# Ledger of designs, part 28: VHH binders against q6dbn1

Target 1, 243 residues: q6dbn1
Amino acid sequence: MRCISCREEYLPRNAGTCKECYVEAGETEEELKREIDDLKAKVAFLRLSSSLDHGTSSTSRSFTDVVLIASEDNAGSPPIPAHKSVLVSRSPVFKAMLENEMEESLSGTIKISDVSYDALRTFVYYLYTAEACLDEQMACDLLVMSEKYQVKHLKSYCERFLVTKLSPDNSLMTYAFAHQHNAKHVLDAALSQIVENMDKLTKREEYMELVEKDPRLIVEIYEAYLSKQVNTAAGGTSTSKTS
Key: E = the ipSAE of ESMFold2; O = the ipSAE of OpenDDE; V2 = 0.75 times the mean of E and O plus 0.25 times the DockQ between their complexes.

## First folded at step 16 (VHH; framework vhh_ozoralizumab_d1)

Design L6 (at its last look DockQ between E and O 0.59; V2 from the best seeds 0.63)
Fold by OpenDDE, look of step 16:
Structure L6 (fold): chain B 243 residues (1-243), chain A 125 residues (1-125)
Amino acid sequence: as target 1 above (243 residues)
Amino acid sequence: EVQLVESGGGLVQPGGSLRLSCAASGYTFSKYAMYWVRQAPGKGLEWVSEISQDGSYTKYPDSVKGRFTISRDNAKNTLYLQMNSLRPEDTAVYYCAAGSYRPFPKGTKQYFDYRGQGTLVTVSS
């Protein structure tokens, strides 16, 4: 029989498509599914929570314009305008900050410490668009901000990006970073890479630094390494008995 | 909300002592290395001390080595700085800061992710 897609001859057992086309179709389907899920997540993120349905009348005056100011060591970053309503809808932390009669709510100014103007601008832009141009540094900065302000969608976005940038050379520091900021996906990916490259990584300066500064992380790494070694050893013994 | 609140600053004579405290909240305190940094009038931010997550590692610049002692209590989410033999040049606003490892660029660059509002220390006769 000839494959409907590639017209190559395939064995009659493969229900109208060759094995290769079937696999490709499956991969495409999975990719589309991921894309759809991502789009759905973006739409959901961008939906302004109609917090209007909770009847307490006092909330309407709280969604006035606000400015965010990056307070880095450099005095004089321009303020970034935003809508309180958007901030509140995207971040539980901003909601808590702006719904209470705190100084930030009254003044219409939120000071963000230890963030660059560019990072803050990108962060605010993301809150409006669910899009950001990331490099490795920006991804880290935004991940930290996302954790601080509990923007889950942004955190996931940053984690996905950072996983694509993972290499044996940056795996140790990436692991440490991920551990600090509760970036589970990045943490798992980094740990896997570390375990696979343990012989090389233990000779690195970064490894020695972690041994000195944060030995707990090293213990965790070794636990994972040992677990993998044990599992591999157990799997190898089962295949030798069937010959 | 993440907060770092410094306390214990004040006016002291040369040769005197102060103990600074920093109360941390809103994040997992024990996951971060902690730092004291200071800013003197008209000067930039200066690193003063470092302590690891579990307190087993400490580091000081030469300017304060032997005079200052950093410590932490993870159960209380509190950072301390014991300052002895204070000098006029130690006059500054002192900040508590939480530091994070960064994977980029290559290396062990550390950033301050969180920092308090600071407490003023004035050393004057």
Scores: ipSAE 0.692, ipTM 0.876, lowest interface PAE 0.6, mean pLDDT 88
Fold by ESMFold2, look of step 16:
Structure L6 (fold): chain B 243 residues (1-243), chain A 125 residues (1-125)
Amino acid sequence: as target 1 above (243 residues)
Amino acid sequence: EVQLVESGGGLVQPGGSLRLSCAASGYTFSKYAMYWVRQAPGKGLEWVSEISQDGSYTKYPDSVKGRFTISRDNAKNTLYLQMNSLRPEDTAVYYCAAGSYRPFPKGTKQYFDYRGQGTLVTVSS
């Protein structure tokens, strides 16, 4: 029997459309709702961006109601206007901050002193557009911000980017970074590189520095390495009898 | 919410002592090497001290070595800086900062994921 929607054959039951197409319709509805929300945020960003280009009454016409300020080096960076509704919808941390009448909700100012202006601007752009221009440094900065503000989609995006940049040469420090920030996909990928290149790894200056300054991290790497070798050995020789 | 809160700053005469504290919350304090950095009025950030995750390794620039002592208490999530024999040149806002591992370092730059708001230390007659 062929499904009306996808034209693929399925077993006889409950007329007309296969189970996969009914599940797909529900998943498509969720995807469309996300797309609508993303487009609304993108329109809000375009209205904000075009106001900046024209240099006129931007706050009254763009209806921004909050400002983010970055001062990593205590430099006087320009404020970044934004909409509380966008911040709240994208981040549980901003939701808690702005809904509980905290100082930021009352003042309309969110000061973030541990981030560069460029990283904060790129982070805010991502909240509106679901897009970010990444390089190696920006991906690390945004991963840290995505963990801090619990922006899971951005964290996943940064993780995928960092995995594409993995090499044996950077695997130890990538593992350490991912460990600090609970970036499981990057952690697992870096561990695989470490396992395959242990002999080269132990000759690097980063390894020697970690042995001196953070030996517990080295121990944790070896424990994970041992666990992977045990799993590989157990899968390689199987028996149905004890002896 | 990640938070680093410095305290213990104030006005002190040359030759005096102060002890700074930094209370940390919202992240796993023991996973991070911790630093004190300072910023004199109108100047850039200057590294003052470093302490490893378990406290077993410390490092100081020559300008403060022998006068300043960094320490940490991981059970209380607190970083300390004991400053002795203070000089007018030590006048600055002092910040605590959490050191980051980075997979793509450029030169010898030290990266910090978290930094506090700072506490002012003034050394003046």
Scores: ipSAE 0.589, ipTM 0.812, lowest interface PAE 1.1, mean pLDDT 81
ESMFold2 (binder alone), look of step 16: mean pLDDT 80; pTM 0.804

## First folded at step 18 (VHH; framework vhh_ozoralizumab_d1)

Design M1 (at its last look DockQ between E and O 0.80; V2 from the best seeds 0.74)
Fold by OpenDDE, look of step 18:
Structure M1 (fold): chain B 243 residues (1-243), chain A 124 residues (1-124)
Amino acid sequence: as target 1 above (243 residues)
Amino acid sequence: EVQLVESGGGLVQPGGSLRLSCAASGYTFSKYAMYWVRQAPGKGLEWVSEISQDGSYTKYPDSVKGRFTISRDNAKNTLYLQMNSLRPEDTAVYYCAAGSYRPFNPTKQYFDYRGQGTLVTVSS
């Protein structure tokens, strides 16, 4: 029989497609499913919460324009204009800030501390588009901001990016960073990388620094390492009995 | 909302003492190394003290070593800086800051959070 997809001759074990094409189709299906899920998540993120359901007249005044100012050592970053409505819809923290009679809500100015202008601009842009151009540093900055302002979609976006940048050389500090910011996906990936490269990483300066300054992280790493070793040892003993 | 609120600043004479406090909220205080940094008028940000998450490690620059003592109470989410033998050159706005781990660019100290600061003026 000829495969419907590749038209190559295959033994008729499967209905209409060769094994290779079937596997490829399955992989494609899974990829498409992921893409669809991602798109759905993006659409959901970009939906503006219709403030219409809460009948209280006071909410309409809260959706005026606002400016965000990056507060770094360099005095004079330009303000980044935004819409309160967008900020409120994307971040529970901004919602809380702007719905109360705090200075930020009254002044229309939000000062963001310890963030660069570029990071803040990118952050605001993301709130509007669900898109960002990331490098490693920007991903970290935005992840921190996402945690601070509880923008879950952005946090996930940054985590996915950081996982792709994970290497043995940056795994320790990535783990520490992820741990600090509750970035579970990054944390798990980094920990896996660390455990696989433990012999090399224990000789690094970063490791010694963590030992000195944050030994709790080292304990967690070793717990994971030991767990893996035990599991590997247990799996090896089961295969030897069947011979 | 993440907040760091410094207190305890004021006017003091040379040789005097002050104790600064920083109340932290809105994040897991114990996950962060904490820092005191200061900015004098017309100068850049200067690191003046570091304390690890559990308080077992502390570090000071030579400029304040032996005079300043950093401490923390994780149960109270509070950072402290005891400043003794104050000098006019210690005049600055003092900030409490939460240190950040960064996997990239290890030469730069990053802070995830920083307070609004408290002014310390040392003058006769």
Scores: ipSAE 0.824, ipTM 0.932, lowest interface PAE 0.5, mean pLDDT 89
Fold by ESMFold2, look of step 18:
Structure M1 (fold): chain B 243 residues (1-243), chain A 124 residues (1-124)
Amino acid sequence: as target 1 above (243 residues)
Amino acid sequence: EVQLVESGGGLVQPGGSLRLSCAASGYTFSKYAMYWVRQAPGKGLEWVSEISQDGSYTKYPDSVKGRFTISRDNAKNTLYLQMNSLRPEDTAVYYCAAGSYRPFNPTKQYFDYRGQGTLVTVSS
C-alpha cells in the first residue's frame, strides 16, 4: 500500500496516508494555528481606527482630512470622512489623485459617481480593516471598485466570495463578468462549470443573447474549451462533456 | 484611472441636429456594451440607446427611434450619438455609460462606469 502523500510503502489496512505523514500534518496544523493567532494579534495592534467606528467628527476626535461622497442621482448621501494617509497607502489611484494637486487634494472632497452609499461605506471600511460583510450584489460592486481604485487585496477577497457562490445556473454570466474585469480565478472556475454543463447552457436565453450581442465572448469560451479538451485528452483523466 | 468624457452638447433649435462624443480611457473599451442615458431637469435617468461590443447590435426606445443613431469606434475608444430632429423634450444632461455583465439578476442592467455628462438644450 503506498502513501498518497509521500509515496512510501506501508502496510496498514485501507490506509492512504502513512502514520508519519498523518502525524506531520497534525504538527504542521498546530504550528499554523499558532502563526494565525500571532498574526491576528499583530493585526489588532496595527489596526487604525476607522472613521466609521467613531461616529461623527463633531462628537469625537478622528483627525480625518478628507471626505468621500457617493453621488447617486436620487440620493443625498452623507459624507464619509477618511484619512488621506489610509487612502493613499491602500490605493495607487487615490495616491495619484491626492498627491498631484488635483481638485480632490485641494478641496478635501472625493466625489464618486455610480456607487451606492452602502457600497462606498463598505469599501472605505475595508480600506481600514481588510474586512467586509459581502452578499452577491455587494461582492460585484466591490470587485468593480477594487479594479477602479486598484485595491488588489479587496479584488482577491471578492473573487474568493464569488467562487463560493458559483453554480451552473450563473456560470455563463459569472464568466462574462470575470472576463470584463480580468478576474482570472473566477474566470477559470466559471469555465469549468460551463464545460461540465455546456449541453444545458447552450439552450438558455442568455446564451442566445450573447451569441447575438457579444459573439466574440462565445468564441473565447469555445477556444478555452477546445484547449482544455486537448489537455484532458493528453492526460486521460476527465470525460468530455461538450464538444 | 477610468474616465468617460462626454462632449458636443450645447444649445440647438427644435428640428436641429447635434453629435455627442464620449472618449473612454482606463479600461478595455471593446469589452463593454455602451449606452447613452439622459436626465431631464427634475427627472430620473432615462435610457436613450445601446450598442453592443463590436457595434453590430443597436437598440433604441420608441421616443428616439429613427432620430438618434448610436455608433462606436473601438480603435479610438470613442462612443457617439447622432441626434437629429431634436425636440424640446430631448433637453437633458446626456451621459455615456459602460454596461456590466452581472451573475445575479442578469436581466437588470448595471453600469460599471458613467461619465459626468454633457448638457443638451433644445429651445427656440
Scores: ipSAE 0.620, ipTM 0.852, lowest interface PAE 1.1, mean pLDDT 83
ESMFold2 (binder alone), look of step 18: mean pLDDT 80; pTM 0.812

Design M2 (at its last look DockQ between E and O 0.82; V2 from the best seeds 0.73)
Fold by OpenDDE, look of step 18:
Structure M2 (fold): chain B 243 residues (1-243), chain A 124 residues (1-124)
Amino acid sequence: as target 1 above (243 residues)
Amino acid sequence: EVQLVESGGGLVQPGGSLRLSCAASGYTFSKYAMYWVRQAPGKGLEWVSEISQDGSYTKYPDSVKGRFTISRDNAKNTLYLQMNSLRPEDTAVYYCAAGSYRPFGPTKQYFDYRGQGTLVTVSS
């Protein structure tokens, strides 16, 4: 029989496609599923919470009504204009800030401490578009901001990016960073990499730094390492009995 | 909302002492190294003390070493700075700050959170 996809001859045991095409189709299906899920998440994130429940039809006038200012130390950074409605819809923290008639709500100015102008600009842009151009540093900055302002979609976005940038060389510090900011996906990935490279990483300066400053992390790492070793040892004993 | 609220600042004579406090909320206090930083009028931000998450590690610049003591109470989410033998040059706004590791950043430690500060004035 000829494969419907590649038109190559295949053994009739396969349901109309060769094994290779079937596997490829499966992989494509999984990729598409992921993409669909991501798009759904993006659409959900970008949906403005219909203020329908509170009768005040604030006509989404295209006019910005709030500005965000990066930390005081950068007295020269321009304010970033935004819409309260967008901020409130994207961040529970901004919602809380702006609904409680705090100074920020009244003044129309939100001061963001210890953030660069570029990071803040990128953050605000993301709130509008669910898109950001990331390098490793920006991803970290935005992850911190996402945690601070409880923007889950952004946090996940940053975590995914950071996982792709993991290497043995940055795994220790990435683990520590992820631990601090509750970045679970990054933390797990970093920990896995650390455990696989423990012999090399224990000789690094970063390791010694953690030993000195945050020994709890080292304990966690070793717990994971030992757990893996035990599991590997247990699996090896089961294969030897079947020979 | 993450908040760091400093207190304990005021006017003191040279040679005097002050104790600053910082109340932290809205984040896991015990996961962060904490810092005191200060900014004198017309000057940049200066690091004055560091304490690790569990308080087992502390570090000071030479400018305050032997005079300042940083401590923390994780159960109370509070950071402290005992300042002794104060000098006019110690006059500054003092800020409490939480710092995180930066895997890809410069060697400079970034602060994730910082308070509004408390003014310390050392004058005769």
Scores: ipSAE 0.801, ipTM 0.921, lowest interface PAE 0.5, mean pLDDT 88
Fold by ESMFold2, look of step 18:
Structure M2 (fold): chain B 243 residues (1-243), chain A 124 residues (1-124)
Amino acid sequence: as target 1 above (243 residues)
Amino acid sequence: EVQLVESGGGLVQPGGSLRLSCAASGYTFSKYAMYWVRQAPGKGLEWVSEISQDGSYTKYPDSVKGRFTISRDNAKNTLYLQMNSLRPEDTAVYYCAAGSYRPFGPTKQYFDYRGQGTLVTVSS
């Protein structure tokens, strides 16, 4: 029998669709399911709280009621107008800040120190759109902000980006960064790179700095390395020697 | 909310001493190397002390070595700077800062958190 889709001859009991076309359709379905799950996560992230959703009209989206200001060192830093309803819906930290009658709630101004205007602008854009244009430095800046303001969706986004930029050469510092910020996905990926390249990494300057300044990280890395050696031995896997 | 709050600044005569404190909250203090940095009037930021996460490593520039002592108490989430033999050139706003590991970008020390500072004035 010939496949209806690709017209190749086949003998299986498939109703006119060959095995190759059937498998390809299944792979496309899995890709679409992943995209749907990602879109569902974006929708959940972009929702507003039920108390705000009930009282908000579409015209009030242009009616900003709070301003964010980056670092005092940047004289003339442009204010970034925003909506309190968006900030509190995306961040438990902004929710606590704006609901507890803190100075920021009363003044309508939130000053954010130790962040560049560009990073703050990108962070706010993400709160509205669930999107950001990242480079390596911006991803680190936004991950720190996402931890500070407890914006889990942004943290996941930054983590996925940083994993794509991971290499053996940057693995030690990426591990240390992820450890500081509880970025488990990045931490696990960096640790795998470190464990597989241990013999090269122990010669690097940043390794020597960690041994001197933060030896607990080195201990954690070696404990993971030893755990890998135990699992290899328990599995009965032999090693081969290259001449 | 992450906070670093400096205290202990004030006016002191040359040759005098001050002890600065920095109370940390809202983050895991023990995961960060801590720094004191200062900014004199009309000048940029200057690093004046570094202490490692467990307190076992400290470093000072020559301008303050032997006069300043950094310490930390991880149980109390506090950072300290003992400043002795103060000179007029030590007059500055002093900030505590939490050092960041960064896999990308400049090799200079990056700080994730910095306090608002405490003013130290050394004058007759």
Scores: ipSAE 0.589, ipTM 0.829, lowest interface PAE 1.1, mean pLDDT 82
ESMFold2 (binder alone), look of step 18: mean pLDDT 80; pTM 0.809

Design M3 (at its last look DockQ between E and O 0.82; V2 from the best seeds 0.72)
Fold by ESMFold2, look of step 18:
Structure M3 (fold): chain B 243 residues (1-243), chain A 124 residues (1-124)
Amino acid sequence: as target 1 above (243 residues)
Amino acid sequence: EVQLVESGGGLVQPGGSLRLSCAASGYTFSKYAMYWVRQAPGKGLEWVSEISQDGSYTKYPDSVKGRFTISRDNAKNTLYLQMNSLRPEDTAVYYCAAGSYRPFSPTKQRFDYRGQGTLVTVSS
């Protein structure tokens, strides 16, 4: 019998790894846990410095120098105070807006249309902390915001969340959303769900609406589906698990 | 930077015509259904017209049907609204907007991008 990991000979065992490779995997796991703890400590140090800057929401002692206003036509949405230095550091778009003395830099007010107060507040909190409380709608809202303001780290975070929420029922619209926003990780995962459930999805109202309004998207899905049918037939000799 | 810039608004007499334009940049214009929406002073946003990604599907509410025509030129990244037979009730700030597919909010149209608007005033 051979160890799957190091391929050294050993007497038959219940597992496919030898004792030495099993012990080495445990040592590697403990080293990774220590590295994770060290990284957590570094993050806590960096985040606390940034979090202390906005820990007092709207007092003059907080030294905020800009406000963001969510304008989804909610009259009376509270302004969200922020620091230009933080916005510029996290977003090339805010950098261009605020460093070139545009209207927003001079007025100290950034109005953002078509975003809820909750989405904007969560977006700003993420710029300070790299944390966000997500649900499915918030993840989509923040992904769009992250694309608009070029906050790559947030986009990746939203993509990972959306992949965990994929189901056959939401796969078609999730594919369309990811296609619009060049969210490749979500796009690939949604496509896999679509091709596995094609027979049911072609009967849905949203499918028929896409055929009418955005047929190029449907063509791409069918091209992927047909490639899978050809590859499955050609790849029917794929490797089996070896013991 | 994503920009939607409306132009062509102004003061016009009842029965007159205006053509609005919206220049789009910073995103893939052809991937988005485009919309015109308007906001009268003190009112909420009202949908005015919709055009599909390739321009083959358009839709209008009864309030403007037959008077307004939406069109797009994907080669120029430009959206248009031809407004004829204008009425005082058409007075509003007109915005162009890019529609989003949303997998978890199928009952409410969301816009990824909206311009700053152009004022149309229909008055004697």
Scores: ipSAE 0.572, ipTM 0.821, lowest interface PAE 1.3, mean pLDDT 82
Fold by OpenDDE, look of step 18:
Structure M3 (fold): chain B 243 residues (1-243), chain A 124 residues (1-124)
Amino acid sequence: as target 1 above (243 residues)
Amino acid sequence: EVQLVESGGGLVQPGGSLRLSCAASGYTFSKYAMYWVRQAPGKGLEWVSEISQDGSYTKYPDSVKGRFTISRDNAKNTLYLQMNSLRPEDTAVYYCAAGSYRPFSPTKQRFDYRGQGTLVTVSS
């Protein structure tokens, strides 16, 4: 029989497609499913919370009504204009800040401490578009921001990116960072990387630093390492009995 | 909302003592190394003390070593700075800050969170 996809001859045991095409189709299906899920998540993130159903249809020209200011050691970062409605919709923290007659709500100015202008700009841009150009540093900065302001969609976005940048060389510090910021996906990935490279990583300066400053992390790493070793040992004993 | 609120600042004479406190909220206090930093008028931010998550590790610059003591109470989410033998050069706004790990930028000390600060004035 000829495959309906690749038109190559295949053994009749397969339902109209060759094994290779079937596998490829399955992989494509899974990829598309992921993409659809991601798009759905993006759409959900970008939806403005309908709770503004109070009837005043004021189609009023969406003028910015708040500015965010990055406060670093250097005085003078330009303000980033935004809409309270967008901030409130995207972040429970901003919602809480702006719904309360706090100074920020009244002044229309939100000061963001210990963030660069670029990071803040990127953060605000993401709140509007669900898009960001990331490098490793920006991903970390935005992850911190996402945690601080409880922007789950952004946090997940940053985590996915950081996982792709994970290497044995950065795994220890990435693990520590992830642990600190409750980045579970990054944490798990980093921990896996660490456990696989434990012999090399224990010789690194970063390891010694963690031993000195945060020994709890080292304990967690070793627990994971030992768990893996035990499981591997248990799996090896089951294969030897069938010979 | 993450908040760091410093207290305990004020006017003190040279040779005097102050104890600063920082109340932390809105994040897991025990996951962060904590720092005291200060900014004198017209000067940049200066690191003055570091304490690890569990308090087992502390570090000081030479400028304050032997005079300042950092401590923390994780159960109370509070950071402390005991300042003794204060000098006029110690006059600054003192900030409590939560440290951060940065896997891709090891050279820049960055804080994730910082308070609004408390003014310490050492003057005769």
Scores: ipSAE 0.804, ipTM 0.923, lowest interface PAE 0.5, mean pLDDT 88
ESMFold2 (binder alone), look of step 18: mean pLDDT 81; pTM 0.813

Design M4 (at its last look DockQ between E and O 0.86; V2 from the best seeds 0.00; counts 0 for: SAP .68 > .668)
Fold by OpenDDE, look of step 18:
Structure M4 (fold): chain B 243 residues (1-243), chain A 124 residues (1-124)
Amino acid sequence: as target 1 above (243 residues)
Amino acid sequence: EVQLVESGGGLVQPGGSLRLSCAASGYTFSKYAMYWVRQAPGKGLEWVSEISQDGSYTKYPDSVKGRFTISRDNAKNTLYLQMNSLRPEDTAVYYCAAGSYRPFSPTKLYFDYRGQGTLVTVSS
């Protein structure tokens, strides 16, 4: 029989497609499913919470009504204009800040501490578009921001990016970073990387630093390592009985 | 909301002592190494003390070593800086800061959070 996809001859045991095309189709299906899920998540993130059902259709011209200022050591970062409605919709923290009669709500100015202008600009842009150009540093900065302001969609976005940048060389510090910011996906990935490379990583300066400054992380790493070793040992004993 | 609120600053004579406090809220205090940093007028930010998450590790620059003592109470989410033998050169705004692990910038000290600071003036 000929495959309906690649038109190559295949053994009739396969339902109209060759094994290779079937596998490829499955992989494509899974990829598309992921993409659809991601798009759905993006759409959900970008939806403005309808709770403004209060009837005043004020077609209010989309004028910005708040500015965010990056407060770094250097006085003089330009303000980043935004809409309170967008901020409130995207972040429970901003919602809390702006719904109360705090100075930020009244002044229309929000000072963001310990963030660069670029990071803040990127953060605000993401709140509007669900898009960001990330490098490793920006991903870290935005992850911190996402945690601080409880922007879950952004946090996940940053975590996915950081996982792709994970290597044995950065795994220890990535783990520490992830641990600190409750980045579960990054944490799990980093921990796996660490456990697989434990023999090499224990010789690194970063390891010694963690031993000295944050030994709790080292304990967690060793717990994971030991757990893996035990499981591997248990799996090896089951295969030897069938010979 | 994450907040770090410093207190205890003021005017003191040379040779005097002050105790700074920093009340932390809105994040898991015990997950962060904590720092005191200061900024004198016209100068950059200077690191003056470090304490690990559990308080077992502390570090000081030579400029304040033997005079300043950092401590923390994780149950109270509070950071402290005991400053003794104060000098005019210690005059600065003192900030409490939560240290950040950064996997891609090992040489730079990053802070995730920093307070608004408290002014310490050492003058006769």
Scores: ipSAE 0.834, ipTM 0.938, lowest interface PAE 0.5, mean pLDDT 89
Fold by ESMFold2, look of step 18:
Structure M4 (fold): chain B 243 residues (1-243), chain A 124 residues (1-124)
Amino acid sequence: as target 1 above (243 residues)
Amino acid sequence: EVQLVESGGGLVQPGGSLRLSCAASGYTFSKYAMYWVRQAPGKGLEWVSEISQDGSYTKYPDSVKGRFTISRDNAKNTLYLQMNSLRPEDTAVYYCAAGSYRPFSPTKLYFDYRGQGTLVTVSS
């Protein structure tokens, strides 16, 4: 029988499409389903809430009603104008801050003392667009901010980026970073690389420093390694009858 | 909301002692190595002490080694700095800071959180 798509000869299968073309169509469908899910999450993230009807500024061309200021730079940084409705819609932390009678809501200024201007600007841009230009450093900065401001969509975005940059050489510190910031997907990916490269990584200076400074992480790594050894070497015994 | 609040600063004569405290809230204190850093008038930030997550490792620069002692109480989410034999050159604003692991630049020290500081003045 000849395949409709690739014209190769094949033995009878489930349909008139050969195994190779059927697999290729399934891979394309799975990729499109993932893209649709990603777009749905992006649309949900970009929606605005209607919780603040009278908070708009009508005096400015852009109608911004709040400014954010990064204070990590001693020379001062320009204020970043924003809309309270956007901040509240994207972040439960900004929602609590701006919908209550807190200092930030009354003054119209949010001071953020632990980020660079570039990281804050990129973070705000993401709140408006669901996009950011990331490098390794920015992804870490934005992941930390996403945890602080509870912006789950951004956290997932940063985690996917960091997984693509994961290598055996950076796996130990990536594990430590992910553990510190509750980044489970990155944590699991880094741990898998660590346990598969354990004999090389235990010789590194970074490993020895963690043994001395943060042994809790080392205990967790060894527990995962030992669990893998038990599941591989011994095999589980069933509780079922064996007579 | 994450907060680091320093206290215990003040005016002291040379040779005197002070104990600084830093109360932490809004994050998992025990997951962070903690630091004291200081900024003297007209100068940049200078590292003065480090303590590991469980408190078992400490480190000091030569300028304060033997005179300063860092400690932490993870049950109370509090960091401390005992400063003895104070000198006029120790005059600075002292900040507590939470250190971050970073996978791509491990030699550069990053702080996820830093307090507003407490002033220590050592003068006659």
Scores: ipSAE 0.603, ipTM 0.836, lowest interface PAE 1.1, mean pLDDT 83
ESMFold2 (binder alone), look of step 18: mean pLDDT 81; pTM 0.822

